# VHH binders against Rho GTPase-activating protein gacA (gacA): the designs that were tried, part 26

Target 1, 338 residues: Rho GTPase-activating protein gacA (gacA), of Dictyostelium discoideum (Social amoeba) (q54y72)
Amino acid sequence: MGSSSSKSSSSVTVASSIDYKAKPTIDELGTSNYSGGLEVSKNLLDFNLGEKPCPLKSVVQDQFTISNSSKTKLKFHFEPLQPKEFQLSFSPTSGSLDKGKSKTIKVKLMVNQKINTNHKVVLRVEGGASHFLTVKIRCETGVFGVDPNTLEHVEDEGFRVPYILALMKRSLIDNGGLQQEGIFRLAGEQTEIKRLKEAMNRNDFTSSTDINTVASLIKIWYRELPTPILNSIPTEKIFYSTDIDECVQSAKNLPEPQKSLLDWLMHLLLMVSSFSDVNKMTAQNLAIVVAPNLYDVSSSNPMEGLVLSQKCVQFLHNVLSHKVAVHKRESVAYEVLS
Below, E stands for the ipSAE of ESMFold2; O stands for the ipSAE of OpenDDE; V2 stands for 0.75 times the mean of E and O plus 0.25 times the DockQ between their complexes.

## First folded at step 14 (VHH)

Design t2 (from s7 with A109Y; framework vhh_7z1x_3; at its last look DockQ between E and O 0.28; V2 from the best seeds 0.00; counts 0 for: pae O 3.4 > 2)
Fold by ESMFold2, look of step 14:
Structure t2 (fold): chain B 338 residues (1-338), chain A 123 residues (1-123)
Amino acid sequence: as target 1 above (338 residues)
Amino acid sequence: QVQLVETGGGLVQPGGSLRLSCTASGFTFSSYWMNWVRQAPGKGLEWLSSIYGSGGSTYYADSVKGRFTISRDNAKNTLYLQMNSLQPDDTAVYFCARGYTRSSGYTYYFDYWGQGTQVTVSS
């Protein structure tokens, strides 16, 4: 076996009695994984179940190893925290590990309801050291093509929307999307759209510098809704109304979550259109490229689909043009009053 | 990579004709709706025409019906717009765009656009 000699004294001393509840030291809050002589093979347990129908009330498994690199026998235990949404167990839950030995920890997870969360687990080691493991649980159908009510929501500029939309908007704006010529008109590259969409469905998205891919995915998110948001408006009000005020009132009368989803989107498009001198995307341009993503009808008639698309463009243009006009009047009023 | 490249734009006198071409690559051309859309100076986008399949399913905006003819050659992955009786109001950048519909519905949208070609109708 290999030999080793420590050349420096450690401030961490292995005690003759174990304190499984000891707090981490300040060194453990700093730079590195302070093991207390115990090493873990991974500190991320990834149960990404959102790529298929969620296996609720069924057991799924993973494993990792722990190793004792210290000169003494070590004792360990996992803190017993069990949220209502899932059951998580480690086998063994506690025990000891001889000098130089390794042990496989089997992990079992049963998800009781759809969730998307990063759960923190604490592995305590004799002598006060702690390891923090992240159990990433995604047990939902993804963020695309699902009922919005099943998604985590946040407040974004006064609108309550799914978190993924807020992330996409932040990414778009932070990377100069409002100044991008042809934004929402020009598509991202097809393979990048697919790759990023899959990352979003795995809860692995934070930001992308690819403006056109993110803009495409915002449209795709709306288009893939089980019930597109404008389908909740009576047919005569969406397809045959010529009055801007009627269109605005129909949009206002949408039930939640459709109303918040539309309002959030219209605010984003308002911001885009305010840079139309640079990005070339007027309210009319945005309506033509966005509106078709907001409704769907079952038809075997391609001409009906084309006609409905044009009528929905006019409807959305009326709603967006009203918001642009109100914004301009409020901006002028503010300047006069200030 | 999906790519659409328009050619054939230029300067023409009122009453004249031009034929635009759009060369497509990176996808199965014959499986998609293809479209022409234009943007006149200071104006918004205007849909002009759509075509599907072997070319039997064609559609036109009222503003160009009877003057413009959309066609496609699926063997050459090329979309065409024959423009006759051109007027100053036809001055615009002309874009080709790929159309898409859901298999369970006929809601129609544009997912890929070319860079456009300038058409100027002036005496």
Scores: ipSAE 0.453, ipTM 0.803, lowest interface PAE 3.2, mean pLDDT 81
Fold by OpenDDE, look of step 14:
Structure t2 (fold): chain B 338 residues (1-338), chain A 123 residues (1-123)
Amino acid sequence: as target 1 above (338 residues)
Amino acid sequence: QVQLVETGGGLVQPGGSLRLSCTASGFTFSSYWMNWVRQAPGKGLEWLSSIYGSGGSTYYADSVKGRFTISRDNAKNTLYLQMNSLQPDDTAVYFCARGYTRSSGYTYYFDYWGQGTQVTVSS
């Protein structure tokens, strides 16, 4: 009479205080593939600068063509932009396009201060789908907003990452960031962020005692990547990933350098979460404050945007929770063996 | 410097009401998503509500929908949270958080947080 010990796999249902259960499906949120019949010849505006820095206080120009492939006349307009760092204009800013017709849109950019950014512009189509354009601005060479593959890499605790990340991590740890209450939640001072960012871009950063600023800069670095790292994961996987294993698998399937960048970050967040009793930053809290920096959602629906943002948080939470769980098991095992 | 300062927290009886305020400074208040997030004892952060612009767009978590109302006065750079029908489970530190828009104003992250205000619901 062999007593089959049913190993009850206690699925630690991490009861997230945030109900990440998407009530609406993406389909319900009206992601109507209404290709409003407007086609855009290009969605990236780089002003033909290539790798050249954008000149300051000078007008650079670009253009693209919009085409109406719909059966009806389309009306379009560009949403107004209020950037502080640059002036961007579209000509025309609005108009109509008859069936089968095309129109060239001229774009002018004047950058007022040194900035590296990918700015999103929305082209609205009445009765149709909105288009998203990316305005690439690179005014300086540096470590922010650039292709991570172009940066000097180091091995940091088994992860190959840009040297600047390793420096920031070290600075954060050395200055007690792991035990700092609200780390990654509390933002640094804007002036200090700007100063340090510039120093980093000049390769003139070694350490900072302002740990919140350093933590902010880590988030900023990920946010300013040409492509956010989680955008390499299909949106559907982000949205429907409720299972921890699925999320972990999706993270594992990331291409390089995104995989290494995510893994490095997860390790850092794991370290931070290990001090959650002191710093009050649990895996969930960290996911809330960090995940949105890793994912860019282009949606014409506010509710969809919100839901997807929450799903991204859930996704990162699941990945991080898994790491925490694994780490705890390993720690216990080590204690038992020692 | 961006600052968010929460006020209005306190002790309230079950079924009572409370109005929280968050005063913002150091940025163009009307141009940003503003959010309320809370953290109950021993629990993680919980998003409650978001508002954008002139107040035309508001969003609520299911946990507070119908009970809480988010509003803003852009002239006063102040965010509000009217909390009605408060329950013991609403006991938490309530944070005001600024949202940063990444894409078309519909996706955001929290880039600045207040220090929070304590709300305690107890008989």
Scores: ipSAE 0.145, ipTM 0.619, lowest interface PAE 3.4, mean pLDDT 83
ESMFold2 (binder alone), look of step 14: mean pLDDT 84; pTM 0.854

Design t3 (from s7 with W33A Y52S A109W; framework vhh_7z1x_3; at its last look DockQ between E and O 0.36; V2 from the best seeds 0.00; counts 0 for: pae E 7.2 > 2)
Fold by OpenDDE, look of step 14:
Structure t3 (fold): chain B 338 residues (1-338), chain A 123 residues (1-123)
Amino acid sequence: as target 1 above (338 residues)
Amino acid sequence: QVQLVETGGGLVQPGGSLRLSCTASGFTFSSYAMNWVRQAPGKGLEWLSSISGSGGSTYYADSVKGRFTISRDNAKNTLYLQMNSLQPDDTAVYFCARGYTRSSGYTYWFDYWGQGTQVTVSS
């Protein structure tokens, strides 16, 4: 009569202290799937520059067409923009569009200072859904704010990533960043960030002793990607994925280069979290400070934005927690075998 | 240089009240959302509350809703957190954090943090 010892799989309930329990249903957030009947011919404005740098203090032009596919007349309005770095104008700025009609919108951009950014513009439709347009501005060639596929890649600990990431990581590690209290939480000095960013864009960066600045630049690099890496994951999956396995699977299903970029980052954060006793940056803390740089919330509702940001943090926390757990198991296994 | 300095922390009895302040410098204070985040011993960071740059919008975590009030004085470059009905579970280091809003929408992340102020709730 063999006593079958039921191995109680102790499900490590990672007590997410962030009570994410407020599941506002996306439905409650009034994201009416009402495609307000306004269609846009393109949502990316690059002013036909392609990979060419945007000229400074010169007007460049682009255009797109809006179409009313609704049953009623639509009124539209572009929200006013007051950027310091550039001037952007839409013509017309507002108007109405009859059923079945289309209108060409002309866009003018004048950049006042060198900047690489993806600026979001909101096209409001009365009684309908807002549209988000991306204005791509690239005034300089560099390693920030560009398609990662255009950058030189290296193999860093089994991950194929842009060389600049590997350099920053090395600089961070070599200067004691893994043991630095508040690493990735504490921001670098803005002037130094700017200086180093420019140096990096010129391929004139080797190392920096300012570890917080380097950590900030890593976050900035991810943030300034043309498309944030987690935006490749359906919003619904980020929002509803509460299970670690689901989050991990979603991360695994990312296309390249997003997958490699995320995996590399997760590995770095794993290393940082391994010193959490010293640096006070647990997997959760790291998720809080890093996740918002990986995801762009396309919402004009502040509450929705907040909720989605929190869900993104949870998502990244789950992925990172899984990695930590796996690493711990492997480490213990090596200790037992040695 | 951006600086955030938290003050007002201390020891308080259960049921007591405390008001935290965060003085900001090195940036246009009114242009940024501000946040309070705490870290209890042995726990992770917990977002508590946010306030828009203008002060017109406030947000709270469920854990502090109805007990804590976030406010700001833009003329003084100061963020406040009024904490009422404090409980032992509110014992933590409280951080002021500057929020970043993307041009694409309203998103919360923190780009600058203070050093924090210790709040201890104990009988």
Scores: ipSAE 0.218, ipTM 0.667, lowest interface PAE 3.0, mean pLDDT 83
Fold by ESMFold2, look of step 14:
Structure t3 (fold): chain B 338 residues (1-338), chain A 123 residues (1-123)
Amino acid sequence: as target 1 above (338 residues)
Amino acid sequence: QVQLVETGGGLVQPGGSLRLSCTASGFTFSSYAMNWVRQAPGKGLEWLSSISGSGGSTYYADSVKGRFTISRDNAKNTLYLQMNSLQPDDTAVYFCARGYTRSSGYTYWFDYWGQGTQVTVSS
């Protein structure tokens, strides 16, 4: 159990298809069998701001409850992971919780610099499963971390998408991004990502020669969406689909705006993969580095989470591979026409 | 800049051993789970092993359990993979990857990758 690779499943004759004889177990299918340790009342901390911008240099507060559903006393602590842009505190920061007891954790946040981020905090439990809490910080009303339906849309190569995506794609293409070795795999510099993201949020972006920063920001744009675009697909369709056609149909059945956002992205990745001789980014490689931005896998078991994440990669690869195959057939048909 | 650089690949005979290293920079290394992943020619990615930020917890795919050992030296910002009893089907490009959780779920995603190092097992 927990294996992310089986040599037998890797030996299937159709590279894009799930190995039918290596059927995943129920523990591999995205079901969470949360059976013990501490329970948390919520794992998203938005400080009761809703869509309001987070104030700078002012304290905002939130709280949640932890409960010990196990048969023993549990010890807990919050791992510190605080960048300099904000201060975050939990009260209490650590402690013990007797069996059957609950405790309220008070959370204080003070943001020192404007940022939009979903910061992860780890609640460690001695001898139990860790919990990940999301601290949502939004100081900008720009183009990242917002409902895409609130953004200006344009027609880009037959896809209707937010204008900022079209600008980022144009920037990549105009600056040689399709031929850039390791595009989407290599990250831009963190300082440049921050600078360019802020410019985009101010509507002060047209182009950049920094290919890896722009490619990183396309992934970040999807990753910061309030609702991951693939989570509207039933988990069994992502994880149990046995062939490419079923994956393609599931993608086609996405509601808007998720369908257009996925289709646009797949077309961009198709274009990148067509230059894989130069850029070294095959459809498989692209699925690997892009899928983490499109789907939120809920599991309390790290091994189950790894397996489900790999199934999401396979799903995306199947969709992309279909587009590659269709494009090749259309290219042949075009060569016949005058 | 976040960087992961793998070293230690090469040619080895069946039954042999190799030790891979991954030097990390641009982030607080001890705060992140780290992973080894490989890609054989014409195949998809295969997760091999994970280690927690502190080094206290390790996980292995069934295909490598008992043959491969993951470790880390947080003082040197370095991740290791000791590979023993290597066979021809271990031939692949080996990547180190930083663990990332996309959501509040308890799962790992790989948000930064190295360039990879080639391991070839043949006579």
Scores: ipSAE 0.018, ipTM 0.526, lowest interface PAE 7.2, mean pLDDT 79
ESMFold2 (binder alone), look of step 14: mean pLDDT 84; pTM 0.848

Design u1 (from s6 with Y112R; framework vhh_brivekimig_d4; at its last look DockQ between E and O 0.01; V2 from the best seeds 0.00; counts 0 for: pae E 24.4 > 2, unsure alone 60.2 < 65, placed apart)
Fold by ESMFold2, look of step 14:
Structure u1 (fold): chain B 338 residues (1-338), chain A 123 residues (1-123)
Amino acid sequence: as target 1 above (338 residues)
Amino acid sequence: EVQLVESGGGVVQPGGSLRLSCAASGFTFSSYWMSWVRQAPGKGPEWVSSIYGSGGSTYYADSVKGRFTISRDNSKNTLYLQMNSLRPEDTALYYCARGYTRSSGYTYAFDRSSQGTLVTVSS
């Protein structure tokens, strides 16, 4: 395309994350902007694992072909980028390709730490358009007690959350959970909680009619986070939990992923509270039973820990009550009931 | 329903060969990591070999490297283990397993396995 002496530059915008429900755009997949040129046989490298986890500290391989359908010799290279969590190599890393020829690129991956990510790699063509390759890495065997940024995320009603949360919510709703008296208050049986948790950790969960066990597991998922949501808020801000505006502002100031995780949970509790005439779970009742799962006081001064526990319930109640009030002003109650 | 059915075991003299097969059904075979595991009399299970997606990603225990070859035929949904230069120490019940690695303890995790086929190597 351009002069061979020019440094390469691309106007293609690189997405920071992939929305699995959104249709990919041409620029996100690195598609060529002109007729003819260098073509890539696939843009997604999953090492033939599909949805299976990638093994830790073991080499997996993939390959694809590049083809030169232009009338000129093309030069290419893969930009070197090695995050510390994995080792990724392309063979060859660079080279040239005569008109009408194809070349096989071998790809090796070794994951050194648990990680779930869609890593972007850039294939540069001298004087041509850049191509983006997506390296799909899923190297976690469970979904509880792990950094949520390492899990596969989906869009669930406008919230981007780990897929397991969307599955648990679907299970609750599809099995009548919104009408279940005492949902989130009544605990599931201990042996069933263990059984379903293990199934979720091995990706063998789709649904359960055991509403109380699934609701318990949603709370457990939040409780087992490496950094529980409310521990990401400065302790001073929690102590002002009687001021609704301060609570709402503190929740809005949470960094990702904590903000999205809290927002998703508040939306679920909003739906539950909208059926409180049947399920008996008001915003206050839900705050009491849910808030203890959103903080860990074990590192606090014992007296501060007791006060923090009490304030976290009030904090969550204020955030949830605000969301209920906003929802009522912007919608009709019957939409939530149906 | 996921099914793994192995075959090809038997009695062979030292230095002989056997080929084990594992027929898979009820899942997308090409998408899974597949392994062979063996259990000798009086011993615990021992990982033998694994293959990931493509035939280029194969791994072997040191005790079988150079003698055993794992392969798969995705058109037949079948996993194979070619065992050459067999020794009395290879006598074991052999199973195939579907699974993945897990980070805790750096052990392989298997969510399905076959019942096993006996391989006996004796004079």
Scores: ipSAE 0.000, ipTM 0.087, lowest interface PAE 24.4, mean pLDDT 75
Fold by OpenDDE, look of step 14:
Structure u1 (fold): chain B 338 residues (1-338), chain A 123 residues (1-123)
Amino acid sequence: as target 1 above (338 residues)
Amino acid sequence: EVQLVESGGGVVQPGGSLRLSCAASGFTFSSYWMSWVRQAPGKGPEWVSSIYGSGGSTYYADSVKGRFTISRDNSKNTLYLQMNSLRPEDTALYYCARGYTRSSGYTYAFDRSSQGTLVTVSS
């Protein structure tokens, strides 16, 4: 009775080519009609802590104003959140707002354990568009979720970047990550990710043989930035930039440190894409899996958020495609000049 | 200023061996990919090999795979190419380059030497 070990060929499902042109525009989404008429004075809650760590088991406060710009009375409520790591409360949690009126919302946060996160809160409006708020919590010291300017920087292939990025890149490349099928698409093991992240925060990381975990940690690092790097680009530019040149120009116009961080990442992805014959990670595939980590979608409705996410993918794909094209041309030029 | 100076070229019989060296200066050597490229008489440039900054990852053209070994000593800012089982087809001017290249045409090159070192494989 020969036990036929069915080799489950994990077929890396190549993400189908996304036709970005077929997607609805913001105008088609009727954003004017979905603005449920509720305006929010700010969508980021940082509790006025700035770069200071959030104290544990202490209450910190923030506030923002909601305004009704619609023609009718609006009802609103915050969706309940019960994370284990922190307690968050809104006052009032629900209510009504008459036409042309405004109301101040008080926010209280108590963090129960050390965590760095950007937590999303949903403000629901009856008959209108939902609003997404970001709650910024920074309780941990380390290399994740902190201002990149506070980190030690090194030179890595002409880019000045936080040492931790260079270290992860080194680990990835030294362990064959450039040729690994599905690199950046395949998830690392969650327990290992946690372990390594903690080690890195303690400056106790040298290398890892789990290349998918390392690739995941690179994405996580970008995702956990206090401000995602592409949020420095006006939303309109991301949304309407369909031309490669426009995208490239927008990328070039990023402020520091976002510019250097993006450039470094684009170079890494360029190298990975150069092995697409082996690793099956084309520029498009890489854009699909990496772009969501570079942008925080704050949308008034789920559909708008989805479209914006897709536009971010397109944006990144365009920038990366341009880099690939430039490097191919340069290669030919060097061949001719020699 | 980036400087790359090749040495170790010469005349060798088929089946012989040579070791090329490239002395690098003017940049943080360990932070960059390094590559060897060659140009045979009457032919275009050909990528030979690349090595990552740490030395832990190496890549080779199919034409030299199994015969050539790229290495680096970051403490000496020196790149090496051990060439074994040399063939007449390996006759070329060999250049050291900062950056990496693949046979598929993907290249990220910063600088290359203008001089090179000549390798001649002849009976």
Scores: ipSAE 0.789, ipTM 0.920, lowest interface PAE 0.6, mean pLDDT 86
ESMFold2 (binder alone), look of step 14: mean pLDDT 77; pTM 0.786

Design u2 (from s6, 15 letters changed; framework vhh_7d4b_2; at its last look DockQ between E and O 0.02; V2 from the best seeds 0.00; counts 0 for: pae E 14.2 > 2, unsure alone 62.9 < 65, placed apart)
Fold by ESMFold2, look of step 14:
Structure u2 (fold): chain B 338 residues (1-338), chain A 123 residues (1-123)
Amino acid sequence: as target 1 above (338 residues)
Amino acid sequence: QVQLVESGGGVVQPGRSLRLSCAASGFTFSSYWMGWYRQAPGKQRELVASIYGSGGSTYYADSVKGRFTISRDNSKNTMYLQMNSLKPEDTAVYYCAAGYTRSSGYTYAFDYWGQGTQVTVSS
C-alpha cells in the first residue's frame, strides 16, 4: 500500500492531499463501490474457492466487468500490489472507457504460500471515486482466517470461545506469560510465528514456551478474522466517541460471536494488566498493541490509516478501562463481605 | 528476534534540542513503516511522526510540525527523531514503532514497539 517518490528530495516533507484534521464522513470510512460514473459487476473476487482450498503454485482466474455510465470518457488503473504470498494481476491493468461502454477485466491469481486472507485492491478512476475490491483467498482449512462459527468451541472462564483461543491462553499462563515483561508488545520471531500457526491449523498445538510467539498469534487470530470483531460497530462510534459509557454500550451491542470474543479477550487483558508491576503492560499499553488487530480501517492513504487506527486504540482503552474498574469494585465488595 | 531499542532521551532545558534514535534488528528494516509515539503524564499516547519507505512520505502531528524532523537510515537499520526548540509540553516517554501492511489488507497497525525513552523538558 502507499508508495514514496524515490525521485523527490529528502529535504522536504511530503504534503498531504487529505485534510486529516477534518472529521471523516461516512462515505470515506464505511462504504465501498461508490458511484464515480464507473460501475463494477462485483466487488468480491472469490476464485471458485467455495468447497476447496485454493491450490498452491497454480494459476486460477476470475473476471468482472467495468461499465461507464457517465457522459465522459473515464480513465482507470489498479494500484500496484506488493504481496509476498501471492501474485495477483489484472488485464488490462489500466485504460480508458468511452461513454456507455463496458470492458471485461481478467484476473489471475497464483498463491505461492498457504494463506487465508481478504485482500483489498484499489481501482482508481481518474476524476471519480475509487472502488475497493475484495480478493478472498482460502488456502487451507484451519483455525486462522475462518468463520469462528465453524470452529470447535469450549467454555473458558464463563466465555464460549473457539478451543484454539483457550489453548493459546493456557499456554501463555502455564509458561509464565502473565509475568513476562512486554507481553503482547514484544513480537515473536517471524519464522516461528509461521511455524506455530501452521501447527495450530493442523490441530497439532498443545503448548509452547515461546511466550511472545503465542501472544503474537492471539493478536493474529483476531486480525485475520474474515470480519474483524469491531467492524460490526458503527464507524462513528469507533472513531468519534470519547464517552466511556457510550463505548461500553457499543461493545455490549455486538452480536454473538463477536461479543463473546471481545469479552474473552478483555478478560485476558485484564489478567495481564493485573501483573503490570512485573510485566509493565498497563491497560493503556495493552490497548495500544491489541486494538489495531480488532478493526479494519483499510485506506488507500497509509497515513490516514495510521491516524484512524490510533482512534481505534482510544475506543478499546475506554472499554478495557471500564472492565478494570468493574473488576476492582467487585473485588472490594467481596473483601468487605468476607 | 525483532527488537526496537530507543536511545537519546534525557533532561534538557526549554529551547534546547535532543536527537532520538531507534535501532532495529530482526527484520528487513526498509520494508517497514516506522513511527514515533509519545505519552505525556496523564495523557493518551499519540503519534508524533512517521516515515514510509526509503525516504518517502512523512507525517507530523500539528504540535511538532516545524520543530521535529523524522528520518531513517536503512543502511544502519536506524530511525531518528530530531527534536528542536523543545517545550515543557514535549515532556513524555517516546516510543519507536514499526509496521508492515500485510497481505490481508484488513488492518494497518504497528506490529512492533520499543520500550520507550524518557524526554523531560524542565527549567
Scores: ipSAE 0.000, ipTM 0.332, lowest interface PAE 14.2, mean pLDDT 77
Fold by OpenDDE, look of step 14:
Structure u2 (fold): chain B 338 residues (1-338), chain A 123 residues (1-123)
Amino acid sequence: as target 1 above (338 residues)
Amino acid sequence: QVQLVESGGGVVQPGRSLRLSCAASGFTFSSYWMGWYRQAPGKQRELVASIYGSGGSTYYADSVKGRFTISRDNSKNTMYLQMNSLKPEDTAVYYCAAGYTRSSGYTYAFDYWGQGTQVTVSS
């Protein structure tokens, strides 16, 4: 009785083509005008810890100012948070602001468990746009979830980037990652992701043969940034960017370090896409799997969030497609001249 | 001027071996991806194998895995293709190719090509 080991051919599901034109506009979704007239002095709460780890079981404090730039009185409310790992409080939790008035919001954080995270907080405005704040919690030092400017930088093929990115790229390339079918689409092993991430945080990473885990860690690194790189682009530009040139210009206008980080990533994705006949990762497929790690969709409306996510994919696809096209033209030009 | 010159092609019987060489000049060899393509009569050109500048990363087409080995000697600016257990379906013109990262930041593509060398596997 021969046990026929059915080799489950893991059919690499090719990402379906996205019809970006079929998506509703934000206006069609009834999303409140983002110009709700409430301004926040900062959208990142780091509790003035800088590079210091957040203490456990201790209260740390931060504050920011909200201002009413609208023509009417605004009412605001912070949505309740129920995290297991920490307690977060806002004072006041709700209130009103008259026209032209400002109010200081005090924030208290107590971390119960050792965690590194960017937690999203929603500030609701009645009749206006919701604001999203990022609560940065870093209980451990490392290379993930920190300000990129605090990391050691190297020159990697013309780009100045954190050393850890260069190491991961090198590890991926040296182990055949560029020709790997489904690279960046296939997930790494969770246990190995954790292990390597910890090693990287200890500056004890050199290389790994698990290219899918390394590719996952590149995405995770970008995702865990205090501010996702594409959030530096106005939402309207991402949403309405149908033209490739507009997308490219928006990418070029990014501030540092976001610009360098995006450029480096686009270069890596260009390399991967160059082997698309082998690895099946076209510019579109890469945009689909990478873009969600570069943009934080802060919407209380799931449909709006989905639309924005799709627009972000389109944006990244346009930027990458442009790079591919330029690269091809340059290659042909060199062939003619040689 | 960039030059890629293939050698080592010829006529062999099935099951025999050949070693192709590609001598490169006119560029910093170690900074370039190198590859072997082949084109059979009436077929499209296909990638056979590729190797990264450092030699650490290699690719092989499924049709040649386990039979062909790509290597490079950066000190000699030469890339090699060891072809073992040759089959009639391996009959093609084999082309050396080089790709590089441009100063503009644009990445790997095979931008330079040799003239090709004929490999014929026949009884």
Scores: ipSAE 0.007, ipTM 0.314, lowest interface PAE 11.7, mean pLDDT 83
ESMFold2 (binder alone), look of step 14: mean pLDDT 79; pTM 0.798

